# VH-VL binders against Coenzyme F420 hydrogenase subunit delta (frhD): the designs that were tried, part 25

Target 1, 183 residues: Coenzyme F420 hydrogenase subunit delta (frhD), of Methanocaldococcus jannaschii (q60339)
Amino acid sequence: MNETMKAEIESQDDELFDLTPSYLKKEIMVLACGNILFADDGFSVHVIEKLNKILTDKEKQKIALVDAGAGAPQQVLTLIDENSKTKKIIVVDVIDWGIKPGEIKIIEKDELPNPKYHRLDSHDWPLAPLLREVAEKYNIEVKVVGCQAKYISEPDVYIGLSEEVEKAVDKAVEIILRELRGD
Below, E stands for the ipSAE of ESMFold2; O stands for the ipSAE of OpenDDE; V2 stands for 0.75 times the mean of E and O plus 0.25 times the DockQ between their complexes.

## First folded at step 19 (VH-VL; framework fv_ifabotuzumab)

Design r1 (from q3 with heavy chain E62Q; at its last read DockQ between E and O 0.64; V2 from the best seeds 0.76)
Fold by OpenDDE, fold request of step 22:
Structure r1 (fold): chain C 183 residues (1-183), chain A 121 residues (1-121), chain B 107 residues (1-107)
Amino acid sequence: as target 1 above (183 residues)
Amino acid sequence: QVQLVQSGAEVKKPGASVKVSCKASGYTFTYYWMHWVRQAPGQGLEWMGDINPRSGGTNYDQKFQGRVTMTRDTSISTAYMELSRLRSDDTAVYYCARGYYRLWSGYFDYWGQGTTVTVSS
Amino acid sequence: DIQMTQSPSFLSASVGDRVTITCRASQGISSYLAWYQQKPEKAPKRLIYAASSLQSGVPSRFSGSGSGTEFTLTISSLQPEDFATYYCQQWNSYPYTFGQGTKLEIK
C-alpha cells in the first residue's frame, strides 16, 4: 500500500498585511500642522483638540484628526496611494499672508501652487504643491484653513497663543465643522 | 535677531569646485527652507535651488542639475552650496536666503551678505 | 519655466513722484509673488510678499497689487533712499524665477 503522502502544501495565504495607516482608512482627514512650543505655531493643535471634543463618535468613524507636528505633514501626504480611503483633506496651519492677526484664510485647491509647472525630478516639495498634486492624482478634495499668526516665538519656547489667534481657534473650528458636516 | 553669515570670497579655476557656507542664527534652522540665489556682475537674480534643512531634501534648477549640491549641518545651523565644474559664467555673488516654512518655501525674508565667487583661468 | 517680465527695465524719476513697476508672469501664479529691493553691493531686501503684503518695517509708500499674471509695485512718493533696483519673483512653481529687474534712477 503505497501511501502517497500528499504533502498538502498549506498555501499559507500570505495575508498581505494592509500597511495603510489607520488615518488613511477614513474618508476625511483633518491635518494639523504646527508646534505648540512656539506660540501661534500651535494654532492647529488647539483647533484639532477642540474638534476632537466636539465631534461625535459616529463622525470620528469617518474623520481622522491628525497632528502632524511641524515637520511631518509631507510624510503623511506621501503615504497616500490608491488604497487610501481619504476623499477629503483639510489642512490646518498658521500662516503669514500679511493679513490681520487671527484672520482666517481659506485656500482652495485651485489657489494652491500648481505642481504641473514644476520642473523637478524630486517630490521633496513644500506642503502646498504636494497637497495639490495628491489632490489631483487621487481626486481628493483639499483645502487649507490658515490663520494669520501674530507671534511665532521660535527659537524661544513659548506655550500659548496670542489673543487674536486664540480667538481665531473657535472661528476655525466652526468653519471646519461646517465643512465636515456639509452645512 | 535672524542672521545669515556666509563664507568669504573664493577664486577658482575653470573645472574646479567651490563650496559656500551659510551659518544661520536667531531662528530654528530646521523650520525654514534655505535657498541659494546668485547674481552675475551687472545681471539680475537667479534662483539656484533650495533645501529643506530638516529632511535634507533639495530642489535644484535644472540649469544646475548635476553640478550643484546643497547640504546642511543641523548641529551648527549651517547650509552649504557646492558648485562643481566651474566655468567663467559661474562668476557671481552667491546668496543664501531664508524662505518660508512648511506650506511653501518662497518669498525670502532674510539674506546672507553674499559670497563672491570668481572663476578665472 | 515661468518667465517673469518686468517693465520698464529702467525708470527715471524725481523725489516725490509716484512710480509704478509692472511684472508679468508667463503663466498664472495666483498671488505667489514677491518684490525685492536691491541697492548696490547689498543683498536684496524683501518689500512685498503674497503679491500685496507689505513686509514688516517697510514704509507704507510701497504697495503691491495684482493676481494671476499681472502684478504691480507702486511707490506712492519716492524718497531719496528708494533709488535702487527692484525685482519681482514668483514662488508658485519650481524653479522659482525672478524678473530681469527695474533700475530706478534719479532724474
Scores: ipSAE 0.894, ipTM 0.931, lowest interface PAE 0.6, mean pLDDT 93
Fold by ESMFold2, fold request of step 22:
Structure r1 (fold): chain C 183 residues (1-183), chain A 121 residues (1-121), chain B 107 residues (1-107)
Amino acid sequence: as target 1 above (183 residues)
Amino acid sequence: QVQLVQSGAEVKKPGASVKVSCKASGYTFTYYWMHWVRQAPGQGLEWMGDINPRSGGTNYDQKFQGRVTMTRDTSISTAYMELSRLRSDDTAVYYCARGYYRLWSGYFDYWGQGTTVTVSS
Amino acid sequence: DIQMTQSPSFLSASVGDRVTITCRASQGISSYLAWYQQKPEKAPKRLIYAASSLQSGVPSRFSGSGSGTEFTLTISSLQPEDFATYYCQQWNSYPYTFGQGTKLEIK
């Protein structure tokens, strides 16, 4: 057992106990927010499902498609630190901005709400100010791809998108692909 | 239909505390932020703080830090605001208001009817 | 804290008049601004959100404009039911803050 062999054994042990979420090992995160059970609130899930079919296996080595659906999307962001590989985050969600249903609004990092005070536990903030804080702290590129919903059925279950929002899925995928592929 | 129904009016002495309830119906209680806003007689609106009903996490205006506690009981879709060490300038109507969800906690689309709290010796 | 300053604080006008209320933020808030109407002894009612988006069910005589630090609520032709107090509110940064209000009274 020489020094090189001991170093190799320790490296293998690190891999065995490595609990770092896989999405933090990839340079790009596409974060889907929303619930498919509530009509147009499922918009982002449809977007990442389509992206999953379109992206190559090579692209998926660098791009994490994260469905935060039933969980708090803040939990996804709170694990980012200086050792994470994340360089870009694209958040996909519905919005209520009073524009036409199915219309896409892009929000850049400097247009996100900006928190005025620090909190010890960032999962209690709304997603947008948390996203901005994390992005500024670690110099991460950010975009929010927001679709104006027509109908959010909560608390009633309704599976399926309105016609306008369904058509917006392809538009959002196109926008995201251009961002991911450098177009 | 979304509805926020608050507890009834209160009369309190200086130094006491008051706990106002806000029962939500017509939506998934844990989906939206809940805010508390007060209005002294003849005065404007003053944001006090909010709560994320899913986590129970809160944000308070520094003016009320140390005197306000916002809580919720998700099993009965009810939010609470407790203000302690009451003084005469706490006399106001207290409103709960539903915020937005996920991206921001934001603007207030539904308001409770208000709870009048009177602080007098 | 972001201070929200409304002008004017008080306005006397007649039915049919065009009214403009302005709201200035002490720092940039993009379009994270809402307008509320409040009648005596009633809870506020949202009129405008995202600076310019009209709440469903609000009459089209109401409109909002602006971004950054300057915002305007306009009522194009006052109706008797429009005499109320109006508040702007920013939701860009904690703590969320309201303007001091504009009381609109009948002349």
Scores: ipSAE 0.716, ipTM 0.855, lowest interface PAE 1.1, mean pLDDT 88
ESMFold2, look of step 19: ipSAE 0.678; ipTM 0.838
ESMFold2 (binder alone), look of step 19: mean pLDDT 91; pTM 0.937
OpenDDE, look of step 19: ipSAE 0.776; ipTM 0.892
ESMFold2, fold request of step 22: ipSAE 0.678, 0.634; ipTM 0.835, 0.827
ESMFold2 (binder alone), fold request of step 22: mean pLDDT 91, 90, 91; pTM 0.936, 0.930, 0.936
OpenDDE, fold request of step 22: ipSAE 0.842, 0.879; ipTM 0.907, 0.922
ESMFold2, last read: ipSAE 0.697, 0.641, 0.669; ipTM 0.843, 0.829, 0.837
ESMFold2 (binder alone), last read: mean pLDDT 91, 91, 91; pTM 0.932, 0.934, 0.932
OpenDDE, last read: ipSAE 0.804, 0.894, 0.883; ipTM 0.898, 0.933, 0.924

Design r2 (from q3 with heavy chain L103M; at its last look DockQ between E and O 0.73; V2 from the best seeds 0.73)
Fold by ESMFold2, look of step 19:
Structure r2 (fold): chain C 183 residues (1-183), chain A 121 residues (1-121), chain B 107 residues (1-107)
Amino acid sequence: as target 1 above (183 residues)
Amino acid sequence: QVQLVQSGAEVKKPGASVKVSCKASGYTFTYYWMHWVRQAPGQGLEWMGDINPRSGGTNYDEKFQGRVTMTRDTSISTAYMELSRLRSDDTAVYYCARGYYRMWSGYFDYWGQGTTVTVSS
Amino acid sequence: DIQMTQSPSFLSASVGDRVTITCRASQGISSYLAWYQQKPEKAPKRLIYAASSLQSGVPSRFSGSGSGTEFTLTISSLQPEDFATYYCQQWNSYPYTFGQGTKLEIK
């Protein structure tokens, strides 16, 4: 076996045994939460779809666009460990803060709810305290881009954003692009 | 409309257990956290714990750890709180309360009517 | 645990008065605070969340303010139906905790 073949075999072996999700191999994660079937709950999906069209293939080598839906966002975060490449997480979601529909609230790591480390059994927490715990543990930069929903049609299916939240999609994309491309 | 309907009043002896139910309607049960809050006679409100109905995962106040079990049955949109080894100071009205949606859970927009549990020896 | 201390514990006021209830947290809780109204033998009702956001259907005479450790519930012009006990509640950190309550009696 020559050196070229040995290097190829070793590279192949590393990939064969690497079960790390691909989004953890990139330095930046944009995490979209919500369900497109329930009116404004689909806000983040529209944001990530626009980002996918705007980002270059080179940028996507460093940026993971993750659609976690309503069911998996905690699971995405709990897989982060000391071997993950993640250095920054941008979470995109609708919120209920009682501000005007379509208004965007930016939440930084230190503004997130602070979980209490007093047990070793279960960490099934709401998304915000979990995000803070993970980010503090692994020194990850965090930004939450939250849009005040006007209505969430659940349980009724209604595809489409309210007028106010639709206008907020471009605002959120602009904020995120500024974060991704430079301060 | 959102409704939380709890099971009826209970009278128990010290050392027994009680299981209170909370049936949810008017929303998708698994989208919102369910919390349990109690109020002793003439006293304030005391948070006991919560459950994520989707996963079944729970968080309990340490005062109740080991005595409280919160569960749910998603097929009938019902949450349960069981408190064991009852003592007289567990006499209270027990409420279920709906927490928020996804990012955080801790402000309660809808409450059940309350279930009076009386523990007397 | 984060202790929530309300002041005053008891308040008697006349219709039309401005009433102020304060709530102090033992640690910073940002704006993660809610206010509840409870009438005798009824479940609590949320008035305010996120420190200052008014729940839909709550009269505009109710308002909330504050952040960090000091919070205020204000009733700008007291009405007869405002007789109740009022609780603040933090939702910054587990376990969630309530203030001890403020009983408001209208003369």
Scores: ipSAE 0.664, ipTM 0.834, lowest interface PAE 1.4, mean pLDDT 88
Fold by OpenDDE, look of step 19:
Structure r2 (fold): chain C 183 residues (1-183), chain A 121 residues (1-121), chain B 107 residues (1-107)
Amino acid sequence: as target 1 above (183 residues)
Amino acid sequence: QVQLVQSGAEVKKPGASVKVSCKASGYTFTYYWMHWVRQAPGQGLEWMGDINPRSGGTNYDEKFQGRVTMTRDTSISTAYMELSRLRSDDTAVYYCARGYYRMWSGYFDYWGQGTTVTVSS
Amino acid sequence: DIQMTQSPSFLSASVGDRVTITCRASQGISSYLAWYQQKPEKAPKRLIYAASSLQSGVPSRFSGSGSGTEFTLTISSLQPEDFATYYCQQWNSYPYTFGQGTKLEIK
């Protein structure tokens, strides 16, 4: 059996058992967190939808847009391992930082909480400290684009953003595009 | 109208266990982390741990590791804190407190009314 | 663990006074600090979060400042209802920890 055939079989076998999610096979991940059903909690969904329309097919080859919803961002992050090709994560979410509604706050890795505690499993951490852990562990650039919510309607369903947050969508898109394009 | 309503006062013997409940209402229970904080008579506040009501994942202070168990029943939006092998110095008011949602956990906006647990011989 | 040290532990003041309480962290906690007010036989109430963000419904006479390791809670003009115990709390790292408290008493 030619060494070339063995290499091809091994490469095919490796591809057959590659359980890595497709979004972790790209260099950049934009992770949208939130729920469109709860007013301003849907901020990230609108951001990612606009990004999806703006980004070129070529850009999308290296950029994954991931809608993690309200409850799955930790699950996405916990799937990151040594086999992931992700080098940069941009998280989009609404925040409550006591700033003006619609105001965008950018949080860099070093500004994220550092929850280091040897008795705790990082799997059970909130999103922000988990982001820092993942960033440090796998040498991934991490940035949070947070928008101050005016109104989150949960548990009542309300589809639609507050005026302030709606205006912030374009600002966030611009910020993220600069990050994605290296401007 | 967010509310956290805790179970009533408990009197226990040393070595026993106590389980305090905290029923949440007025918000989506699984969206917000639930924390437990206790306060001994005349003393300060002491964080015990938290639970993600969605996953059931917990973080405990090392001081309570092995004695505390935090659980939840999502069907009735209720969090539980069980403390075993009780000692006299476990006498305190125990609070549940709602943490933040998703991004952060650690700043508490709503508190239960507290549950007095007395451990005495 | 991150130790939070409040000062003073006890403070006597009069209505109308400007009051400042300090909280120091044993290590940098950025702006991940909250302040709580507790009255006797009541649950704590959040006043400030993210070091300087005023909780909705809290009077504007309360303010928080600081970052890193040193933080302050200020009451610009003390009101009768402000006599209580105050706690700082870091939420940067597990385990979350509180200051020992500052009891504000009427002079």
Scores: ipSAE 0.807, ipTM 0.900, lowest interface PAE 0.7, mean pLDDT 93
ESMFold2 (binder alone), look of step 19: mean pLDDT 91; pTM 0.940

Design r3 (from r1 with heavy chain L103M; at its last look DockQ between E and O 0.62; V2 from the best seeds 0.70)
Fold by ESMFold2, look of step 19:
Structure r3 (fold): chain C 183 residues (1-183), chain A 121 residues (1-121), chain B 107 residues (1-107)
Amino acid sequence: as target 1 above (183 residues)
Amino acid sequence: QVQLVQSGAEVKKPGASVKVSCKASGYTFTYYWMHWVRQAPGQGLEWMGDINPRSGGTNYDQKFQGRVTMTRDTSISTAYMELSRLRSDDTAVYYCARGYYRMWSGYFDYWGQGTTVTVSS
Amino acid sequence: DIQMTQSPSFLSASVGDRVTITCRASQGISSYLAWYQQKPEKAPKRLIYAASSLQSGVPSRFSGSGSGTEFTLTISSLQPEDFATYYCQQWNSYPYTFGQGTKLEIK
């Protein structure tokens, strides 16, 4: 049995006895949202790609880098429960806040929409109130690192960031590293 | 150029149903929430509900629960709002409005032209 | 439901005047507030979102401010095209709600 096959068998054995997604076994989640096909909507993918190169293997034991794409971030959050190890979530995304393109806005848990005031049964929520609900229910620290987009090319495919948003990638990485490393 | 084009005016009797369509163009339909807002003659704006066109999931104001159904057909980028058991006080202009797409949904950047629904005997 | 109360409900002003419309929320809504302008027989048009962010293409004489429960829309020098009805709208919590409107009339 060679080393590659042994690693695959060990992984399958772990899954047989523990079906918890691996990202929920780590204390910190960096959740990237967005679609690289639509210009600045790819901002978060570039951020986690750089973080993946910079973080050490030891740091990655505690930090999950999760690329949820444009369509899956709610599903990532809905799998969190009382048995999850998650203590902090950093969401990386573009925003529309009417500030200068490439400017970064930090949004804390208490600034997110409060689902406590919802007066109706909701079958599908926007990401922000869902994030706050999950974080409050399980006492999880939250930080949203949002970059004001200049251009979202949807519905047209365009791979590449505007100049302003591209420069913001390094700024976001610095902010996130400071948060992860306690600088 | 984002456009929301609604179906034409309707005249209905009490107890009937009405279904208003909203055809979207100029953007990826499944990336943005669609909202429905109505305005009775001489009155203010009233949010009725919304739909996530990717999932089909809906949220309705409780005052319309049980009478309103919001749906969509992603193949033709069209949202629908159906209101049943119509009453005279449902006479209004009905608007579709596009919301934000991911973290938030509720600030409406583009509106349809409105559909007048008149309910009278 | 979060109640949105605009003041005043009616406002009479002259071209060139500075006008302020206020909007109060019954509960805290952070900065999750938008302002709309509606002219007769037309759909509303968004002027301001996120309490203070000016929609592109909206003249700079419009501005918004506030957070929490108290918000203002200011028109610094009224133009003839500004006579309309103005609505605030919260997007913090379902159901989303509008203020009752402020009709801005020529004096």
Scores: ipSAE 0.652, ipTM 0.825, lowest interface PAE 1.3, mean pLDDT 88
Fold by OpenDDE, look of step 19:
Structure r3 (fold): chain C 183 residues (1-183), chain A 121 residues (1-121), chain B 107 residues (1-107)
Amino acid sequence: as target 1 above (183 residues)
Amino acid sequence: QVQLVQSGAEVKKPGASVKVSCKASGYTFTYYWMHWVRQAPGQGLEWMGDINPRSGGTNYDQKFQGRVTMTRDTSISTAYMELSRLRSDDTAVYYCARGYYRMWSGYFDYWGQGTTVTVSS
Amino acid sequence: DIQMTQSPSFLSASVGDRVTITCRASQGISSYLAWYQQKPEKAPKRLIYAASSLQSGVPSRFSGSGSGTEFTLTISSLQPEDFATYYCQQWNSYPYTFGQGTKLEIK
């Protein structure tokens, strides 16, 4: 059996058992967190939808847009391992930082909480400290684009953003595009 | 109208266990982390741990590791804190407190009314 | 663990006074600090979060400042209802920890 055939079989076998999610096979991940059903909690969904329309097919080859909803961002992050090709994560979410509604806050890795507690499983951490852990562990650039919510309707369903947050969508898109394109 | 309503006062013997409940209402229970904080008579506040009501994942202060168990029943939006092998110095008011939503856990906006647990011989 | 040290532990003041309480962290906690007010036989109430963000419904006479390791809670003009115990709390790292408290008493 030619060494070339063995290499091809091994490569095919490796591809057959590759359980890595497709979004972790790209260099950049934009992770949207939130629920469109709860007013401003849907901020990230609108951001990612606009990004999806703006980004070229070529850009999308290296950029994954992931809608993690309200409850799955930790699950996405916990799937990151040594086999992941992700080098940059941009998280989009609404925040409550006591700033003006619609105001965008950018949080860098070093500004994220640092939960250095060896007895705790990082899987059970909130999103922000988990982001820092993942960033440090796997040398991933992490940035949070947070928008101050005016109104989150949960548990009542309300589809639609507040005026302030709606205006912030374009700002967030612009910020993220600069990050994605290296401007 | 967020509310956290805790179970009533408990009197226990040393070595026993106590389980305090915290019923949440007025919000989506699984969206917010639930924390437990206790306060001994005349003393300060002491964080015990938290639970993600969605996953059931917990973080405990090492001081309570092995003695505390935090659980939840999502069907009735209720969090539980069980403390075993009780000692006299476990006498305190125990509070449940709602943490933040998804990104952050650690700043508490709503508190239960507290549950007095007395451990005495 | 991150130790939070409040000063002073006890403070006597009069209505109308400007009051400042300090909280120091044993290591940098960025802006991940909250302030709580507790009255006797009541649960704590959040006043400030993210070091300087005023909780909705809290009077504007309360303010928080600081970052890193040193933080302050200020009451610009003390009101009768402000006599209580105050706690700082870091939420940067597990385990979350509180200051020992500052009891504000009427002079």
Scores: ipSAE 0.804, ipTM 0.899, lowest interface PAE 0.7, mean pLDDT 93
ESMFold2 (binder alone), look of step 19: mean pLDDT 91; pTM 0.939

Design r4 (from q3 with heavy chain N52H; at its last look DockQ between E and O 0.50; V2 from the best seeds 0.64)
Fold by ESMFold2, look of step 19:
Structure r4 (fold): chain C 183 residues (1-183), chain A 121 residues (1-121), chain B 107 residues (1-107)
Amino acid sequence: as target 1 above (183 residues)
Amino acid sequence: QVQLVQSGAEVKKPGASVKVSCKASGYTFTYYWMHWVRQAPGQGLEWMGDIHPRSGGTNYDEKFQGRVTMTRDTSISTAYMELSRLRSDDTAVYYCARGYYRLWSGYFDYWGQGTTVTVSS
Amino acid sequence: DIQMTQSPSFLSASVGDRVTITCRASQGISSYLAWYQQKPEKAPKRLIYAASSLQSGVPSRFSGSGSGTEFTLTISSLQPEDFATYYCQQWNSYPYTFGQGTKLEIK
């Protein structure tokens, strides 16, 4: 887990033997995907760091800022069940959609790949169809805030965003804040 | 530069198996989905399945379920596709192809050179 | 499975012609569609992804359009090197599927 997820779990899970991750006890999840070490792949982490500074303590009681890193963010979603409090998930990530670098594409639930058309026995899915599957099963609202990357340095380490993607951080924060505050 | 280099051509008899390798370079092997696509002589492209190199999780077209096994060795950045109980209609060129990462796995930006597998009595 | 049907399967055209190849999906696939060019004895090459986004290094005479179930690949002024087989491919749902191909040859 990332620093933000660990801190929230520890500070908000003070009941004996309750192992439910704290992000599942909040109504809204902002799920950041990506790796700060690889240039623009760190976009989502910068977004949630700004949101963390802007959101009030009262808002943070209902909103989990989850940094899933570059690993397997599917595991964050697979822990959701009928007992989870999650009502809305906003996924923040970079995309390769061939649009202008720094441009933001919003993908709604009905625009995500639809897993009900899948004809497979396997359960290892990419994140988008899994997100839709979980959201439809538990009646969760979903948005993906995707930023067209300009430069992903992987496998080389490079700390910092391109100018275009850095400007997109503020735009993504504005979009997400309006979504969180009922815009 | 991203490169996918496949093992050489194979000639097999019906009932045998074949294992094709795909060595990746120029990127972090475990970051991207790897797909296998085949093409019979004079025919179109047919997706067989994919593997996530980090987890080793696989998705197979049901047409190949029970005969195909996709694996990888992350220490040498190599993906493998094994097809068993070969039939003459499995004669094809077999390609590995790199997919996307994280949100979805499709659209294949880099392809291996292809491995010709001939199945004849 | 989502069936991808290309039209036409075979096309004869002259250098300089405008060529349109159509791809129809049996179910809605939003914009999760790519186009590939394949020359004899070569691996496919991606031309278009996300229905309309031109792959870097692909000539601007190639363009893609469409969403949902109907998609087109257009070559605005056919060049000698464009004679090849073209495939559409959906990546909306497993199993991923290709159209049957459109072979484009010199008239």
Scores: ipSAE 0.676, ipTM 0.844, lowest interface PAE 1.2, mean pLDDT 88
Fold by OpenDDE, look of step 19:
Structure r4 (fold): chain C 183 residues (1-183), chain A 121 residues (1-121), chain B 107 residues (1-107)
Amino acid sequence: as target 1 above (183 residues)
Amino acid sequence: QVQLVQSGAEVKKPGASVKVSCKASGYTFTYYWMHWVRQAPGQGLEWMGDIHPRSGGTNYDEKFQGRVTMTRDTSISTAYMELSRLRSDDTAVYYCARGYYRLWSGYFDYWGQGTTVTVSS
Amino acid sequence: DIQMTQSPSFLSASVGDRVTITCRASQGISSYLAWYQQKPEKAPKRLIYAASSLQSGVPSRFSGSGSGTEFTLTISSLQPEDFATYYCQQWNSYPYTFGQGTKLEIK
């Protein structure tokens, strides 16, 4: 069996068993957290939708836009492993930090909570410490773009952002674009 | 209209177990971390642990490790804290408190009314 | 564990007074600090979170400041309903921990 055939079979076998999600095959992940059903909790969804319209196809080859909803961001992060190509994660979410509605807060990795965990299962971690863990373990740059919510309608369904948060969408998009483009 | 309603007062003997319930309403139960904090008579607040109601994942203070079990029933939006091998120094008011969601569980915005647990021989 | 130390443990003041309570963390906790008020036989009530963010519905006479290891709760003009016990709490690291409390009494 020619060495070339072995290499082709090994390469094909590696491709066949690559179960890495497509969004982890890109260098940058923008992770939107929140639910459009609950007013300002949908902030991140609007941000990534706008980003999706603005980013070029070439940029999208390196950038994954992921809508993780309200409850799936941990699942996304726990899928990151040694095979992931992700080098940077930008989390977009609404926050309650007691600042003015629509105000954007940038939180760096080192500014995130740093709890000590005794549990091995990272699925049970809050997002912040999980982000720290992933960042440190896999040398991934992590940044959180948080917008102060004015109104979250949960558990009542309300589709639509407050005026303040709606205006903040553009600001967040600008911030993220600068981050994505290295400006 | 968030409310946390806890079960009634308990009197237990040393060595027994107590299970306190906390029924949540007015919000999506599975979205927010639920914490348990106790307060001995005339003493300060002591964090015991938390649980994510959706996953059932828990974090306990090591002080209570092996004696405390936090659970939930999502069907009735109720969290439970069970403390076993009770001692006299477990006499306290036990509170459930709602934490945050997603990013962190840290600060408590809503509290139950408290459950008095008395451990006496 | 992160130890939270409040000072003073007891404070006597009069209505109208400016009151300051401090909380020190044994290690850096950034701004991950909350303040609670507790009245007798009642559950604690959150006043401040993220070190300086005022809880909705809490009077503006309450304010929080600080970052890292030193934090302060200030009541600019004490009202009769403010006589209570106050606690700081860090939420930077597990286990979450409270200060020992400050009992604010009428002078």
Scores: ipSAE 0.703, ipTM 0.876, lowest interface PAE 1.0, mean pLDDT 92
ESMFold2 (binder alone), look of step 19: mean pLDDT 91; pTM 0.936

